# VHH binders against Pyridoxal reductase, chloroplastic (PLR1), part 7

Target 1, 350 residues: Pyridoxal reductase, chloroplastic (PLR1), of Arabidopsis thaliana (Mouse-ear cress) (q56y42)
Amino acid sequence: CSNNTSNITTFKPLKLPLFWPWQKVKMGPLSVSPMGFGTWAWGNQLLWGYQTSMDDQLQQAFELALENGINLFDTADSYGTGRLNGQSERLLGKFIKESQGLKGKQNEVVVATKFAAYPWRLTSGQFVNACRASLDRLQIDQLGIGQLHWSTASYAPLQELVLWDGLVQMYEKGLVRAVGVSNYGPQQLVKIHDYLKTRGVPLCSAQVQFSLLSMGKEQLEIKSICDELGIRLISYSPLGLGMLTGKYSSSKLPTGPRSLLFRQILPGLEPLLLALSEIAKKRGKTMPQVAINWCICKGTVPIPGIKSVRHVEDNLGALGWKLTNDEQLQLEYAAKESPKSMIQNIFQTR

## First folded at step 22 (VHH)

Design N6 (from M5 with Y105F Y111H)
Fold by ESMFold2, last read:
Structure N6 (fold): chain B 350 residues (1-350), chain A 122 residues (1-122)
Amino acid sequence: as target 1 above (350 residues)
Amino acid sequence: QVQLVETGGGLVQPGGSLRLSCTASGFTFSNYAMHWVRQAPGKGLEWLSGITPDSGVTSYADSVEGRFTISRDNAKNTLYLQMNSLQPDDTAVYFCARETYSWGFRDWFDHWGQGTQVTVSS
């Protein structure tokens, strides 16, 4: 249908692009971008070489993510090494407070943090106080998602019941808009879901290692349970700590302790890396963009790291398009042909 | 209680050798990858080497490759670092560290020894 608007070379599209960042997805009572960003590198000196001189670059990367429709940022009270413990939360809070684009809209950012199951957190009040300490570091009044960072069921089951009650209290006191868990296996995930449901507290998210390197039977079972129970799976390490980027090879390994892991796994990934490279070339995308898009295609919300403006620009290219079903199957077949994959996180329960 | 105890440090002349040991207790040593990390005076931590539980894979920082050799004896719950061709800039406190297997959500190492001093001078 035409109108009287001459010389206009643009038109309103009938549909938004697939996985468009301003077309939010549901995560319990929350609406989040289809991809978020993780902040593990913020304050991590040993693995990521963090120095405070990098803060301006990190702030610019944060602003770029916001400008492109990202509203989910994941952190943890344990992020930051040595004297920088808690630094990731402090930086995120600073960037939210100083953002000109968020003036009066700071509550539209969904902050997801995690509370470590430290052995001294032995009462629900202590766990609630961990949440209050995170809010103080972040300089905000309420979290989007408060997450238990890992289960204690395998070594301290009585502590875990206390931590679950702590999550209930965080929600009832209005300190968090929703609760989540990280590194929960299939059985424990059902148990905490039922525990929270009988107390009127919806479990909105489960965060696990999930990627083309971490999609074995147990991870797929967790995904299936999440789908059935209305829990959103958040995929951490969607790029396999850099193994899926195409940046490294048998002759060009990362420096530092990652090199031991890469020596064990990367030589066995040739089929998968070739499939990623072929699809990336065919689609005019990068290998990280294809790997992240795959996670989104599986109905998860991936949280790749935010380290620089260039990394954010590249990762944003994972949005706005969708792998075909055949391309998804090609990647999954290549992953199965590859003799190596990431091993399961030792803290993931049954 | 997880414990890692380093021994074998000391004073050595340039060009000399030392063998560091790290004795582990309070956990199943043979299930964990283990690493050596050092801290020179006034410097940050420097990762040196790592070894898989079965010793099948080892990796080294460029600064020590060819001079240092990591090994382990799972029957003795002991990690080793053989250090050859030592130079004054190898002077540091040397730590053994246990890999967490929690990549992407926790630190790479969850337990550290107290360290052993290595001093290289004439």
Scores: ipSAE 0.622, ipTM 0.888, lowest interface PAE 1.4, mean pLDDT 89
Fold by ESMFold2, fold request of step 23:
Structure N6 (fold): chain B 350 residues (1-350), chain A 122 residues (1-122)
Amino acid sequence: as target 1 above (350 residues)
Amino acid sequence: QVQLVETGGGLVQPGGSLRLSCTASGFTFSNYAMHWVRQAPGKGLEWLSGITPDSGVTSYADSVEGRFTISRDNAKNTLYLQMNSLQPDDTAVYFCARETYSWGFRDWFDHWGQGTQVTVSS
């Protein structure tokens, strides 16, 4: 069929693909890529096998993420094992400083770090000093997001109020652009939101374990509270520590201590893994890409780990497309039919 | 206060056997998965084996599978590692470690013993 168009009177602007990484999403006063990257593996010797000889590959992986529009990187003052305590922050700071693509634009990276609720952090000033120590390790003047790593409400409620005031002070002193929390359950999330709101401090994010393996009633309640209160949920472990990748089976388990956990849980995931595999095959994607895309479809910002250039390449394939509603429901149904799910983080409160 | 104390290390000839014990206190031992990890001289940490709270599941690194056996006695709050067919490259400090479900915080393990030295030499 032939057609003749005689009237063209309107401009048709460029349309970006769904979940396009340069099309940022709001996180309080911040604009972030729809997916970020986590740095737990950076300096983690036993679980992740970190050696300093890997730093060049990690730097290349960081640059690849930046080149593809990722601007959110999550770390913590506790990341790094043994003598490498704090190494994750040091590496991230080094990579930001040395980046050719960020020359003169280092503040466009949104650095999110977390401050552990250690028992010796007993004054707001001590908590502020933890933030200053993180800035020093990162070699930057301001964080995007300063996060309290977990609530002390269940064992030290008076300490928690001090830590909350520490977050307020970090913001008021200009050390962070916004604050967040990690591992907060529904009750404590509402409480800190109210506390910070009356003090004019933006609670921009709540970071919890959230994935097709971690979508129980409590996690969904946290998501609902985030939606109502304007808090962005950051999904950690979106691949279930590797269980959702399709790399492993009863005859091929990960090396290291994860092997014990996988032996307990992976056999009970067959309905979910089959659904992931079916959708991945249909869409020409990988199972990790489908699992991460699902997190984005739920309105969360997932932060899969950076371990290698190959992992970043694969995870970037989760962007630029969207699962249909039917595909999302298929995955959710399969997850609910699976006899096993991920064990809840012991730090998560009510 | 959580404490893990390893015993049973020592000097052993190649091909010999040792049994390590790890006595736990300050927590409900039967609620936690437990692991053995070693560190050879000048080397990094190497995970060896893990066992669930009910002993229903065990797992081993390839380097020790078939030679080492993890077990526990919850009534005695004690974790064990039976080590057979020891070779010089098994020389290391051996630690017991408590698994935590605080993933994404620090390490897979939240508490460690002080370690016990195993030396395999003729």
Scores: ipSAE 0.650, ipTM 0.896, lowest interface PAE 1.4, mean pLDDT 90
Fold by OpenDDE, last read:
Structure N6 (fold): chain B 350 residues (1-350), chain A 122 residues (1-122)
Amino acid sequence: as target 1 above (350 residues)
Amino acid sequence: QVQLVETGGGLVQPGGSLRLSCTASGFTFSNYAMHWVRQAPGKGLEWLSGITPDSGVTSYADSVEGRFTISRDNAKNTLYLQMNSLQPDDTAVYFCARETYSWGFRDWFDHWGQGTQVTVSS
């Protein structure tokens, strides 16, 4: 009696995609998911508590994101603390390489890395070498988006020009599919756009702090410029480093140096947190999901940081629905009632 | 050039007190949040305390809450850490660090001092 153990292939019910292909967002020549994930926590020991023992969990988080159609991953050559410098890129590269779902389709993943404007990067060639170094860490042949991490216009304008030329060279050499910038203010954004245009290189993305905590005049102006120029705005810190998650209160602060920031801002955020909570409850969503969805509704591509499977699971719930205009206005109004604004990135130019 | 110089470390008996100082130069000290971080032998960096530019807000790690007090004198470009009720486990190199307001660049801090050794021993 040959026990034919019928391998019941448990057909995992085809989960409906969280978003449809036509809901993908154009970012220059690239098509990306409406939301990406940031990997700042990868290799960051002090702020995010990274330990090497977490790598498997991060890989699982990556896989889960990928399985759910996320194809945009934001990283930087400067991510990683101390000796772990570049760890985020290394891990991301490893995960891409080891992913079974990406077999033969690795190019579907859009890796967006940022190159730091280090003082020693004084030539375009050195900046191109920075790109190559990122490619080496990632173990990929081409980046999706090469980004200048910040402008040096305020303190080293000549360096900035060299870095811009470096971006052009990266593009021309085919090391990147597209180029972007981070932490550019409205004026500098226009300048680099115009420069790149003269060089035949399209600027595909601008990454700025954009959230319900960071929606000031400058952010709105940047968004307007992006829309006018055909630049996609990537919104980093869509959750305000966790302030918009509902996990923290005056009595429950995060550990580490973020606690100082939270003590400054969180007490004044009660109206916003309440609005987030109310909308979340009404929608059967979480506060983070609502906050991320707001960024999407504003026409940006949010890149919340991921450091666990749980975070990915939660953030994925921000997709497949939209806040109403009234809900958006309610949130924005509540945010404006906050007496304290989020600290802006010091690298943010005018 | 941004410089941070810690002083005031030394050998102290358990239950003793020390006051650390961090003198800042090369930047507008009064515009930056400042922090104390320590590193014990064989351990990682441990955040201890932070203070806002105007001293309006302070924060402490649970490990030092009630024992350590962070303060600053902006006129002197100096950060302080009063450490009371010191224990052997407080033995570490103590660093002052400037908070970076550059989100996503490296870590939370952009400049560190060289550190000052604090040894708590009988």
Scores: ipSAE 0.795, ipTM 0.942, lowest interface PAE 0.5, mean pLDDT 93
Fold by OpenDDE, fold request of step 23:
Structure N6 (fold): chain B 350 residues (1-350), chain A 122 residues (1-122)
Amino acid sequence: as target 1 above (350 residues)
Amino acid sequence: QVQLVETGGGLVQPGGSLRLSCTASGFTFSNYAMHWVRQAPGKGLEWLSGITPDSGVTSYADSVEGRFTISRDNAKNTLYLQMNSLQPDDTAVYFCARETYSWGFRDWFDHWGQGTQVTVSS
């Protein structure tokens, strides 16, 4: 009686990459792609070189993102310069409306806009009207996420309270599916969370500068608070305004006012850029893909800025895989060796 | 209130030189990077040059590199632009601008002067 021990080949379940392009992450009541796209470049002429002739290309970039499972688009009522004020929202709304893939499913797109704390917005009603104006530019009935763009606590604390009430009102009126904040420090984040909780409104997101160039004590504390309170951290400028792309060096600077910033920071970034390059080569990825993937690995939702189909194609490669813990530590160590820190947003509170 | 006031503009012949000044008030001038931007007739805004608070780093657009020099005197709250070898294509309104790192709020600068006219003509 030959005991044929059937070697049950334990099919090790193929560890599906944690971040399949079609996987969604929770952001309050919403389900969003692990990565979104930022639209700051849309309508910005001086810094980003926007021209209206680019609109068709931006639309193609938008469609490509949708086709690949991206459903989060970050914008603001203050995007667009001069006569192009609000252009980002107008373009995004147009693209949503004209998208064939979204026919009857426009609500699957999560539009996250930011409302500026302008000095003339002094009543909750005026802030609600700002939301309505964004809806009008976007030509949609409801926003995914309405965000306060920055806190006024440091210079106009009474205005901040009115703006918080405005967030509650726009939520209660059904103008937004969820509410969020941007550029809040740890203390102010807890305060607004507690306030909104007392009003029966969940805080779904906190948006801050978060990248391999911006991972200081404050960013880590904000991340910890977000994790504790069930808030999703949205990381803007995950590529450090282009410094982490590998496109620029001390001998090859960007045009425009960014050149001054890059001249200050790039000479000290060599260890980080080398680490990014080495990991990228080892993984068969690009430096931007590695930098974005790092943000995802940290449990954030990065929103890299897009202004071309090429940007979308490259950034999509940041999904469907994960850096190892050792690779993350290698990048973080290299980033800490840089003598100069990235400049922080002036509106970032404590 | 933050104020920036440009002076030193005027009419100059091709090959000539001008020195622009920008006087700042209402803020701690020495804490901010400052820039020069111009707008030619019928054209958009063109960034020209920037300088760090401590004057340790400067940057120039290719169009003005080697001809223009940015400097500052923090004790006088004044930004300067020395313009040499001026050409007709340099005819524009010249603005000084304060750098802000308010991402997504307007366009890299939060305050501008009223501008000073520079005309280069034979």
Scores: ipSAE 0.805, ipTM 0.944, lowest interface PAE 0.5, mean pLDDT 92

